VH-VL binders against q86l99r1233to1411. Designs and how they scored, part 32

Target 1, 179 residues: q86l99r1233to1411
Amino acid sequence: SNKESLPFRRDVIEKVINHLRENSLDTEGIFRLSGNMESVRGIVKSFAHGEPNLSFEVHNISNALKHYLRSLDPPLIPYEFFLMLLDARKNEDAETIRNIFWKIPSDNRVVLTLLVDLMVKISENSNVNKMNSKNLSIVFGPTILKPRTPTLDRMALMTETQLQCGIIQTFIEDFHYIF
Short names: E, the ipSAE of ESMFold2; O, the ipSAE of OpenDDE; V2, 0.75 times the mean of E and O plus 0.25 times the DockQ between their complexes.

## First folded at step 19 (VH-VL; framework fv_adalimumab_6cr1)

Design t2 (at its last look DockQ between E and O 0.06; V2 from the best seeds 0.00; counts 0 for: pae E 12.3 > 2, placed apart)
Fold by OpenDDE, look of step 19:
Structure t2 (fold): chain C 179 residues (1-179), chain A 119 residues (1-119), chain B 107 residues (1-107)
Amino acid sequence: as target 1 above (179 residues)
Amino acid sequence: EVQLVESGGGLVQPGRSLRLSCAASGFTFDDYAMHWVRQAPGKGLEWVSAISWNEGYKDYADSVKGRFTISRDNAKNSLYLQMNSLRAEDTAVYYCAKAEYYDTWFDPWGQGTLVTVSS
Amino acid sequence: DIQMTQSPSSLSASVGDRVTITCRASQGISDYLAWYQQKPGKAPKLLIYDASTLQSGVPSRFSGSGSGTDFTLTISSLQPEDVATYYCQKYDSAPYTFGQGTKVEIK
């Protein structure tokens, strides 16, 4: 596979998130609707160089952020926390989820906090932008929380999607408790 | 405007060879992976072959492996599919498609070229 | 190889109806799934990629969800122009297998 993974750049992510916080809260379908792929690709490349190009339409920027986060290896939420979080979600154990979050490396936690904060703000305006906590969790679950290797056990995968997205939904809906 | 135009399709007998071409325009061709996808009459879509932007990666469906060869000429913005030892089951409309990487979605697609293998 | 199974194979619904198509992978493919629309005599058109991202220019009535093995394409309010065959496709790795397709018609 020639899938490219970009380096984790906290400074870049923060700039992008701040931009989206200021310019995307009333944007219908933010993070769900795509922009121009050529523009998105260019913006993602700018992330690698340390200076995000934020001169584009907000759908291009949001998709660039999503693509960038998706390409991270390890993911924004490191692999070692994947199963732990899913298990906690399965047991509806918000306290454990909170405890696991605070074990995540500091830079990752900071970025995750900013990202989920953005999601919270977006979801609060869902009557306008149509992106509630569920819709956002559907987008970002697979993006930032994933296993190191695909599970081959079909039975184990039956509820993975719901749990995976449910963790992100929990982050959004219980933001003040977890973060 | 991004465009993909397939050509080279036609009627051939089993065992014969045919070479398809795909002319790309409206984008930086050598930044993208390219794919061939085929569709038998009245049937679904079947991936055929993939090639990376620099030809460093090539892959094929098991159904065509050893018989088909994918290649590209970035200077000419062209994608090719050399089809040897053609079989009746190779009858299909052949589409070329663009992908960011070879492991990504396909967009856009050409309009396709029909290959008919019949005695 | 990973098998891709769509359901149903065909459906007929009224204008304005909510339509749901499912796609199941035999193994986990994360969110490396796309949905395509193909109208008769035309090339496939990308609707959704990365399981839930709507392609530019596609009406907002289309949405995708899922990760791992189970995926869903939803048309919130079916329109006459939505009559087509829809395909899911995995692109986690080769082969880039398509589902068998779902034919959507209007009553």
Scores: ipSAE 0.016, ipTM 0.613, lowest interface PAE 7.9, mean pLDDT 92
Fold by ESMFold2, look of step 19:
Formats: structure tokens, sequence, C-alpha cells
Structure t2 (fold): chain C 179 residues (1-179), chain A 119 residues (1-119), chain B 107 residues (1-107)
């Protein structure tokens, strides 16, 4: 209960993603390595207020974006798409995944496209930054694709998590087909 | 400066209980999964338990299932392991470890705290 | 449950030698495998994750390879500071099992 939802600010997220596209592609462990906690919290506050402060070392910016996206309610991929995406992934049905993506509201779809494009660019340089599509999917799966009501059943949670990561990995690896 | 510091180890008799703590600092604790791993004296590493950031996933090695309970307090940046019905084979150094998600590699690890179960 | 078998259990090599440690899973685990280094009295340290990706700050003489069931950690030129016990670990699903360890010494 300690985290209230933060407002969805498309223009802020676009600025942050563009900043990271310009500054993070050669950064080892981007989105995986921790930032400075005080800096990250301050940066997230600046995102929520609509005045993003990007004058920080890049790990602090990437962690702030991750935290901001995690705090959105509803999440970047709205709750109603959760089960249908997981089912399409379970059936290895990339056509259905693409069809579902195009039903997502347009503001969310634009942000998701920019975010996944950033992940594609990072993964293409993974020999330098050490972040391949699998690594990025682990970070972003539960961050942007999550159920309204988390399951307490251990077997179902493990299955959900693997499918959540699989969806994001599919987005990255099949980007030009889906997006 | 990322740190994990375990505490609460000590000497206990078989059948008794002990509660371990792991204090986290230098990172956003609520963004990560946490694990307990133990190492008996002179032996290898044994995974013990995992917990997701929101406590939605908890899991245990078969050797401790039903006796140990993992928990966390995100407001205090703290991870816990409640160990009930302790046995001699639970004697080990207990480490806490940070993971990006519950099914990823561990980095970093704490320094460990020794639990000795002996009559 | 999937067993993780390391070999050898110990080895002794000279400074500058190439050292190879193997890890075999009893069932396929894709590339969900990490390697750790542990020095006496210290916590383990991550070297390699996802079978072949070198962790930040780890010397380039360390490398990992393999997928499925057979994995290898290689130290291309053994240094005195590499004396340690090395563990592989699977994380495809619970349990997140370690191999039994390989102790590396300088002869």
Amino acid sequence: as target 1 above (179 residues)
Amino acid sequence: EVQLVESGGGLVQPGRSLRLSCAASGFTFDDYAMHWVRQAPGKGLEWVSAISWNEGYKDYADSVKGRFTISRDNAKNSLYLQMNSLRAEDTAVYYCAKAEYYDTWFDPWGQGTLVTVSS
Amino acid sequence: DIQMTQSPSSLSASVGDRVTITCRASQGISDYLAWYQQKPGKAPKLLIYDASTLQSGVPSRFSGSGSGTDFTLTISSLQPEDVATYYCQKYDSAPYTFGQGTKVEIK
C-alpha cells in the first residue's frame, strides 16, 4: 500500500525513452544494474510532476523509468489484455499477439512501441551492454504486463511469469512483424 | 553502495526455532526478488527459498518445506527466514541474495550468518 | 528434480594454464545457468549468467559456453587470485540447484 498509482504521462515517457536511446546503448547492464536510491526516487518524482530531470548518470534514469512504469495503474499494457496475450503466447500464435497489440489504446501503443524499439536497439548491441532479449524480458515482463489480481498459487505464478517474459521476448524478437 | 547484511544466527537446540533477518541498502529493495541460500560447513551451496518483490511467489527447497517461512517487509528493506523445527542438518551459513526476478541469477550476496543446531 | 553435476571436483594447475570446468544438467535447462566464484570465508560472487554472458567487472579471461545440458566455464590464463571454489547453478525453474563445486588450486 505504500505506492499510490502515478499519472500516465505519455510525453514524459517519450522524452525519457529518447534520452536513453541516445545515451544507453553502450551501457553495460542497462536496466539490470541498480541506481542510487535517493537519485532514482527524485527522478521518478520529476516524471510524475511532468518535468523530467535527466541530468543524472544513465543507470539512475533507466531505474527511474522502470520504477515509474511499475507504478502505473493501470499498467502500460492494460489489465484486460493480460490473459489473452498469455494464451496467445502459450499457443505460439504470433499473429494473435500482433492483433491484440493493435487493440491496445493508442497512447499506450505509442509508448509500448518506443519502449520495445529501445529494447531492440539495446539487444542488438548486447555484445557490449550484456543485455539480450531474454535479459530485457525478465526486467520488463512483470513491469508492464501484469494481472489485476496476482495469483497466490505457486504453479500458476511460475507459469504466468514465464509467459509474461515470453510475450516481451516475442515483442523484441518479432518487433517488425508485431509493431 | 549495495549491501545485504544477515543477522539472527546462533546456537540452537534441535526442535527449536530461529528467525533470520537480512537488511538491504543502496538499491530499491521493492523492485527485486530475494533468496536464501545455505552452506553447511565444508560443503557446497544449497538453495533454500525465494520470494518475489510483492510476496506473490514464495518457494522452498524440499528439505525445508513446511518448516521454513520466507517473508519480507519492504517498508523496512528487510528479508526474513523463520526456521521452525530445526534439525542438525540445518547447520549452515545462511546467505541472502538479490535477484532481478525470482528465476534469475544472484547478485549480490550477503556475508552470511551462521546457524548451529546442536544439543 | 534436475541434478547438476560438476567435474572435476577439484583441480590443480599452474599460473597461466587454461582451466576448464564442466557442469551437466540431468535435463535440459536451455541457457538458464550461472557460474559463481567463492573464496574461503567469503560469499559467492557472480561470474557469468545466461551460460555465456560475462558479469560487469569480471576479468575477460573468464568465459562460459553451452546450452541445454552441457556447460563449460573456462579460465584462459589462470591467475593466483583465481584460487577458489566454482559453482554452477540452474534457474530455469525451482529448485534453483547448484552443482557440488569445483575447487581450483595453484600447484
Scores: ipSAE 0.000, ipTM 0.528, lowest interface PAE 12.3, mean pLDDT 89
ESMFold2 (binder alone), look of step 19: mean pLDDT 94; pTM 0.954

Design t3 (at its last look DockQ between E and O 0.05; V2 from the best seeds 0.00; counts 0 for: pae E 15.5 > 2, placed apart)
Fold by ESMFold2, look of step 19:
Structure t3 (fold): chain C 179 residues (1-179), chain A 119 residues (1-119), chain B 107 residues (1-107)
Amino acid sequence: as target 1 above (179 residues)
Amino acid sequence: EVQLVESGGGLVQPGRSLRLSCAASGFKFSEYAMHWVRQAPGKGLEWVSAISWNEGYIDYADSVKGRFTISRDNAKNSLYLQMNSLRAEDTAVYYCAKAEYYDTWFDPWGQGTLVTVSS
Amino acid sequence: DIQMTQSPSSLSASVGDRVTITCRASQGISDYLAWYQQKPGKAPKLLIYDASTLQSGVPSRFSGSGSGTDFTLTISSLQPEDVATYYCQKYDSAPYTFGQGTKVEIK
C-alpha cells in the first residue's frame, strides 16, 4: 500500500534468503502460516537499516521477507515485464518466459534466482513442510509480480492472479531451464 | 556529518500561510523518511507529519490535517511543510527529523525554526 | 489514539543518584518506543530506541526496559550534564505521539 513502499536492497534480501535456506526447509507451512505481527514489523525495520536481524523464530522471518517483497516499489519483477510475462504464460510459452527473465536487471535477477531456488528447495521437501510448488506460487505470485495500476474488475483480477501464480509455478517447476 | 537545517519561520498573523524548508546533507536523502515535529514555547514535543522516501506514505496529526501539506524534492535534498490557515496554537519551534522508515525513531533532528502566529 | 503518560512530570535528585522515569501507553505498542533527551534551547537527542537499545555515543549509565504498555528509562548514576527534559515516543503506527516530558534537575 502507499503506507508500506520500501526500496530494493539486494544485500538484505540475499542475507534473509540464505538464513531461510539454512533454517526453514523442515518447517511446516513456511511462508503460509502467520508470524507475530509485532516481531515481523521489527524485523522489517532492520531490513530498512541494511542490517537484517534474524534472531527470531523462523515464521517471523519468512513473514517479514514476504511483507518486504510485497512492499517494494517497484516490485522485484519490474513493472515493464508484467504484461509480457502474463501474455507468455497465457500462451504456455516457457521459452518466452525464460527470455524475459534474462532481460530483467541483473540485481533483480540474482535476487529472483535465489528466491526461486529457495522455493525449489522447500517444494522438494513438501512431504515434511507441506508447501509444494502450487502452494508457494499462491504465496509469491501477487507478491513479486504486479501491475503498475491495480486491477479493479473482480473477474479480471481473478484471471490476473491465476496467471501470476502460473508464472511463479513455472519458475519453480522449470527452474533449471529458466534460470 | 548528517545535517538538517530548517528555515522559513517567522511572525505571521492568524489565517495566513507560511512555508518551511529543511535542507539535508551528509546522507542519501532519497532513501529515508522525513518528519516534522513541533514544540510550543515551554511545552512538550508534538509530532506533526511524516513522508516516506518515495512519497507513497504521507500522514498528519489530527491537529493539522487539512491545513498543512508535507512534501519533498529528492533532487534538491529538501523537505517542505506548507502551513495554511495558521492559528495561534500553531506557534512553535518546528523541527525536521530523519527516520530510517516512516515508523522508526528520529535521528538526527534539525535545530528548528520558530513560527509565531499572533495578531 | 494511544496516549503516552510519563511519570513523574518533574524530579530533583543528587549527583550519583539512580533516577527512574516511566512511560505508560494506553494500549500495547510492543517495543516501538524511543527515549529522547532535550536540553534547554537545543534539539532533542535520541538515547534509546526499540525500548532498550542504546544509541551509539550515549553513556552506558542510560538504560531502557519494558514492553507492551510499561516502559522505564534509568540513569544509574545521575551526572550534572544529565539535567534535561526526557521524552518517550511511540512509533508503532501514526500518530507518533510523545509523552508530556519529565524534567530532571539537580538538587
Scores: ipSAE 0.005, ipTM 0.488, lowest interface PAE 15.5, mean pLDDT 89
Fold by OpenDDE, look of step 19:
Structure t3 (fold): chain C 179 residues (1-179), chain A 119 residues (1-119), chain B 107 residues (1-107)
Amino acid sequence: as target 1 above (179 residues)
Amino acid sequence: EVQLVESGGGLVQPGRSLRLSCAASGFKFSEYAMHWVRQAPGKGLEWVSAISWNEGYIDYADSVKGRFTISRDNAKNSLYLQMNSLRAEDTAVYYCAKAEYYDTWFDPWGQGTLVTVSS
Amino acid sequence: DIQMTQSPSSLSASVGDRVTITCRASQGISDYLAWYQQKPGKAPKLLIYDASTLQSGVPSRFSGSGSGTDFTLTISSLQPEDVATYYCQKYDSAPYTFGQGTKVEIK
């Protein structure tokens, strides 16, 4: 909804992730179920100002993080790594994915590590929260890994989306190998 | 009230194509996985295809892989099934069904649309 | 692929009887198992999910149990409106295979 890019704030993201780590692991549909959009917008706004408002219900906070990450330009995973990662995923090459990850700028890499770590913890509790690695990958694939130029072809877009999600799934399922 | 309404079924000859649609209402369509399930006359249920809410994950039954294509338009609250190279054994009532998550149960189901493949 | 086998294929019982239907998976699927009821000419209806959780609005006479490979649907007291075909389904991962169904009739 919000097309305006927000500044990358590592410190804010870390605080939000830590909050979610402590408060969302048993929350059904975390990151998938939508919150109150007005609240979400307000929380996102607080991110931009450097002090995250974490007094809201966890679905609102998780959605705020998702929306905030989506609005980043460049994305959490910079554009220059997009095609390389997709190609590696096509070839089911986890080693190459690992190598690419470690080429990502340090601040981005740290945040990505924390974020995927959270996903791993959530997925380990999927019997309760229903968010397994697939569902989390579906949520975050297109959120943090994007092309510089959007694909216009419908079928190509579907394939691209699947690869995006697949990369995130690899991050979650092969976390200790990659990170 | 959650509602799923299938359409597009009919009589077709083998080798032809048909496109099914499922119109969803009463829920936020873009947040749910969707499935196609079919049932041949007098037979049991057979899962056909699945698609995540953003099309980031798709699966097909082996019996339809390479011939059928599942897709969706979240702006239109619609699910689709493009069926190519149709065979007699594809004759069935085709149901669309909602799933809370990927890899979860199906609820609710549409009333189905009949596809008959016959020469 | 994992095969889902129901038993029996059909049964006939009297009103008030306890009815038991079994479903076996050829491999472990944890508790990712659902039961559906389908009446003639109608779409399937969810009864049980996660092997033992009763869907909202479903009568309490229905219950599910099991984990891993062996599952059971029980109707504690069969009612006339329970005449239908029942299906189990795995949803641990694709394919989301159904059992062949169990037809339940009243004597």
Scores: ipSAE 0.895, ipTM 0.945, lowest interface PAE 0.5, mean pLDDT 96
ESMFold2 (binder alone), look of step 19: mean pLDDT 95; pTM 0.964

Design t4 (at its last look DockQ between E and O 0.05; V2 from the best seeds 0.00; counts 0 for: pae E 17.9 > 2, placed apart)
Fold by ESMFold2, look of step 19:
Structure t4 (fold): chain C 179 residues (1-179), chain A 119 residues (1-119), chain B 107 residues (1-107)
Amino acid sequence: as target 1 above (179 residues)
Amino acid sequence: EVQLVESGGGLVQPGRSLRLSCAASGFTFRDYAMHWVRQAPGKGLEWVSAISWNEGYKDYADSVEGRFTISRDNAKNSLYLQMNSLRAEDTAVYYCAKAEYYDTWFDPWGQGTLVTVSS
Amino acid sequence: DIQMTQSPSSLSASVGDRVTITCRASQGISDYLAWYQQKPGKAPKLLIYDASTLQSGVPSRFSGSGSGTDFTLTISSLQPEDVATYYCQKYDSAPYTFGQGTKVEIK
């Protein structure tokens, strides 16, 4: 089940995030519930080609963004930041997480800021959409922050997954401090 | 074919400076972390320094920290090591090496360039 | 900092012998360990990464094992072209320390 890597297109991701900001804040289970996978695959291809097709039901678009981000190689948070972010989270060191964020390349930083801002807006309306910061962190932790080589030890993998989610949760909950 | 070619080695007196270069070809240089490793004559391998693809992270062995500066020019596919305040113990063959990111194995390595520090 | 202790520092064996080289980390490094072969006057060559994964083009007589702190490189049937110095290296985090090397010779 090898995944084909997709190119990073900042302009496309910005358009998709802005569309979701305008259309998804009241949507129950946004980013958690499935879309139609045939539609999702087609939408992902439109992202990769630079011409996003956003004329779909919002769950298809959110799933397409999630799939597109998961398919980036390198990921949205480049590989060289993985271990240092996990270490900073392990030490509960939000100041170091902030410092590392500002070392991320500028195009990736802009996209990450827009994405986390969207997650903040969704979580602020969680009484309607049912997606709080923890729920969103579970979705996006492994999606945008991952090691170059798979972790083979299952206990280490579980710990890494918890740290990945914790980093995204920190981004959402401490947005004003980090970003 | 992937190639790494070091240059800039030579004989230098203690306390002086030297700049090493590594020219890369055959891969997308800007996507990868790079390292310097050295080997004193007849001795083992010693890791010297690492740099991330975008220069956002640099690290150094304790033995060279404060004296050596790693840098790169992604437009020129080039890696550099500025070596200041050189000491006799810095005498070694210096290799550049490619990694996927700073915490991986090294493949490939360059041919090395000899730096000799003596009075 | 994690120290890497490699044993033995040298060995001599006959063609066809099984050769085992060990590498011990002072603290756990999971499987973030590589083995390199270096022949005189040449750059090191990667043999094995992630403790046990054989690099493309490396003969199958080479194998690696271990996790955590104790690692081995095995040459199942020593060949004349395997005369070299072998190094382990950790890469779990900086510093990316090498063992001191094991020189392998033919009797």
Scores: ipSAE 0.000, ipTM 0.469, lowest interface PAE 17.9, mean pLDDT 88
Fold by OpenDDE, look of step 19:
Structure t4 (fold): chain C 179 residues (1-179), chain A 119 residues (1-119), chain B 107 residues (1-107)
Amino acid sequence: as target 1 above (179 residues)
Amino acid sequence: EVQLVESGGGLVQPGRSLRLSCAASGFTFRDYAMHWVRQAPGKGLEWVSAISWNEGYKDYADSVEGRFTISRDNAKNSLYLQMNSLRAEDTAVYYCAKAEYYDTWFDPWGQGTLVTVSS
Amino acid sequence: DIQMTQSPSSLSASVGDRVTITCRASQGISDYLAWYQQKPGKAPKLLIYDASTLQSGVPSRFSGSGSGTDFTLTISSLQPEDVATYYCQKYDSAPYTFGQGTKVEIK
């Protein structure tokens, strides 16, 4: 659906991520389990206004962050890096992935670093929260790394999605090397 | 009560197509990964395909890759399996199964729907 | 791909007997192993997950052990209602391969 894109607000995203870092590490199914849709919409709206409402249950906040990131245009990882990252992933080339990351605009890099750092912390506690690097990558792959034009080929789409998620998984598992 | 109900099975000729459905109820469908598993008559269980809760991530067994397509409609609490270029060896009871997240066990299972591929 | 091999393929035991089924993975899968029970004409039922965790509602006579490549399902005291085929399954990653099954019967 052609949903209207929301403006990129670094300050808001950082506040939300910090909140989740403090309150979500032991939450089972964080970023996977759904919240209350009405609450989520309200929280997202607060993001757009520049002051995140963080008084809600953590699943609502995490879902709001996903929704907000998904709505960004361009995505958190800009379109021009999409194919390069996918190609690097195909070749299992972590060095190239690292090099590409450092070419991303500064504000995007900062947010991406914070976001992946949160994912790392969550994944380290996966025995409790059940969200390992794979599951987190499935959540965020298609959320923050997108093509400008979606592919219409189903097989290609499947491969693309796997690569998207693979990139995020690489970010999580090789965090100290890449970031 | 969690319920999974498969449908769409039947008799088809080789080379034809069939679409299976799985209707889910009793849980928040959009929060869970889903799988198809099949069982040929008198044989063991064979995993067929998986799809993530967010509809994007998919996996297939080598035996069906390129011929089968897994999909879901979270608004309808439904899982699908589009089966193209069907072969005799695809004859089986097809089960849908719930998985809490990717790379986890299956629970519960539906009762299955029979697909028979024969000339 | 990782191969899953169960032993034995079938067994017959008396009520009250201790029954042991083994499952071997060709490569290490940590504790990402489940056991299922399937009765004739019915869908599989989860018994054990994470190699040794008993699913809620499953009788305590069922237990699982093992890690890495070698796993065991044990029925401490076989009951008539335990007549079924049992399957192990890996879920470390796709494919989520099942063992070939072990048919358990009562003498």
Scores: ipSAE 0.834, ipTM 0.931, lowest interface PAE 0.6, mean pLDDT 95
ESMFold2 (binder alone), look of step 19: mean pLDDT 95; pTM 0.963

Design t5 (at its last look DockQ between E and O 0.50; V2 from the best seeds 0.00; counts 0 for: pae E 14.6 > 2)
Fold by OpenDDE, look of step 19:
Structure t5 (fold): chain C 179 residues (1-179), chain A 119 residues (1-119), chain B 107 residues (1-107)
Amino acid sequence: as target 1 above (179 residues)
Amino acid sequence: EVQLVESGGGLVQPGRSLRLSCAASGFRFNDYAMHWVRQAPGKGLEWVSAISWNEGYIDYADSVEGRFTISRDNAKNSLYLQMNSLRAEDTAVYYCAKAEYYDTWFDPWGQGTLVTVSS
Amino acid sequence: DIQMTQSPSSLSASVGDRVTITCRASQGISDYLAWYQQKPGKAPKLLIYDASTLQSGVPSRFSGSGSGTDFTLTISSLQPEDVATYYCQKYDSAPYTFGQGTKVEIK
């Protein structure tokens, strides 16, 4: 179903990420476990209005951020970089991935850097929160890196999804090299 | 109640193909990683394959890599295992199992379906 | 790949006895280890995860310990219903290898 895209608000995203950085590192299943959908929708709505409601439980906030990012059009990582990143991942070429990252628009890069930094911090505490780099990449791969046109072929879609997740995993595991 | 029900097992000749299914109910299927584990008659447990909730991550045991394909349909609450180029050593009861995250323990397990590969 | 080795392969004990099963990983796997119980003709059942956390609904006579490479499953007082094969499993990363199993019987 075609969900309406929300505007990209760097300032809102940064506030939410900072909140999660301070309050979610020891939360089991952060970004993976579902919150209350009504609360999540309300929080997402607050994002659109420019002032994030951060008074909710952290799972609701994290899910709201995830849903908000998913709804962006274009995605956090713009469409023009999609194929290039996937190809680089296929070739296990971290240098190319780095080069592509630095070609991303400035506001997107800043947000992406903050987001992946949060993922790194979460993953470092995976013994407690169960969210290692793999699990985080599974969540965020298809969320922030998408094709302009969806793939219809089932096998191709699987491969694409794996590459999407792989790119995010590379961002997390090679953070200091790429960012 | 969480339930996993495997199906598709049977007798096949070496070199043939078989597709197993696992029907899940009683939980949000698309929130969990799924695994296939097999057990040859009178033998121990052998992990076969894993798939994340969105198919973004997949792993295979070396013994089945290149021959088996794991997949899922979250809309149907179903897990699949396409087995090609079957060998006698693939004879086993095949279990599907739920995992809360990738790289976590398995709980619960289905009751399994028997695959027999024999000439 | 990391090898998982259980000891012993089988044991027989009396009701009420303390039973200990060991699992060794060829490399460190932190606490990413689970123990399963499998009764004849049945699917495996999770007993312990994260090396020492008891699964909900499992009797308190079961306990797990260890970290890194050496792990232990203990049954403090063996009961007739505990007759089964027990397996350890690593889940630090793929492959999620099982030990060869330990068959527990009652004398």
Scores: ipSAE 0.886, ipTM 0.942, lowest interface PAE 0.5, mean pLDDT 96
Fold by ESMFold2, look of step 19:
Structure t5 (fold): chain C 179 residues (1-179), chain A 119 residues (1-119), chain B 107 residues (1-107)
Amino acid sequence: as target 1 above (179 residues)
Amino acid sequence: EVQLVESGGGLVQPGRSLRLSCAASGFRFNDYAMHWVRQAPGKGLEWVSAISWNEGYIDYADSVEGRFTISRDNAKNSLYLQMNSLRAEDTAVYYCAKAEYYDTWFDPWGQGTLVTVSS
Amino acid sequence: DIQMTQSPSSLSASVGDRVTITCRASQGISDYLAWYQQKPGKAPKLLIYDASTLQSGVPSRFSGSGSGTDFTLTISSLQPEDVATYYCQKYDSAPYTFGQGTKVEIK
């Protein structure tokens, strides 16, 4: 793994998501606005070490979670599920998306459920925080759902990106059916 | 003060290419979606293309899809529009625009750059 | 795609008149609608977002209303500096379509 590749730590992610659930639902631009980069870097290191430091302004915490999730290898949704999820989205097949979700390893499923539930709660308060399901899908699509090898063909990358965002948007909008 | 400055417009023959740039300042460019909107002389506004802050979402109007490519360089605070296979109907003032709070209303707009496609 | 139809396409009114401009979406867009003012030779300027929220620095004589498919921009007392073309724009999803514009002139 490279220097930016970080291990999956279920307990850390759960603590961070619970913190954000308690402190961010009314925060304008949550997951969109930047934090202080020095602070964010320090917080990400605390996540990777297994001792999350959450004594920061909430935008620094949300930015750190994004960075941490982006740095996971393998990603939160393991690589073997990438193509089957994209195909199910292309066919508009929510039942297949649900079946695939339940095949994901249980630690990853629990974290995904907590993360998408957080996104649902944020989107339900979008009149205040200005983050709807489409906005959140743009943040989290390529962050948690990635191919094993980078897509180099430009047309394929555009299609792939749209499908990645669409899957996350489906997770948010059909949460109670899928999860 | 938030500023958007377009450049790269000019006179070009049909079938040729042109690249537009938009230099942004006064805000954290990396945090916002950016758009291109055009206006043919004497006509109304037409949305052209969008790109999200992280490039996770890119979209185009049907009239330009397959011919135009939107891109951004977050390190240089710059937005681009590569315009290939230009047609006379692409003649317009091209504006870059900043979207607010991941909503897609536009504030501010640049002052525009004129693209004229004429044989 | 959702079509945005403005009415009227142009109007003339006297200083002090109440002016209304309507915008109709072919399908529901909730309150994801903005209004812009464009003066001759200038870039558009945001007046109203979320159908009814007045942008900071915009004169209070401007107001917006509506939800779903039917939206209205009102100028309560037309001023000489309000001579412009006004556009509505939907942003519920792509495409982010504009109405065809309403040109406002002084009699």
Scores: ipSAE 0.000, ipTM 0.505, lowest interface PAE 14.6, mean pLDDT 88
ESMFold2 (binder alone), look of step 19: mean pLDDT 95; pTM 0.963

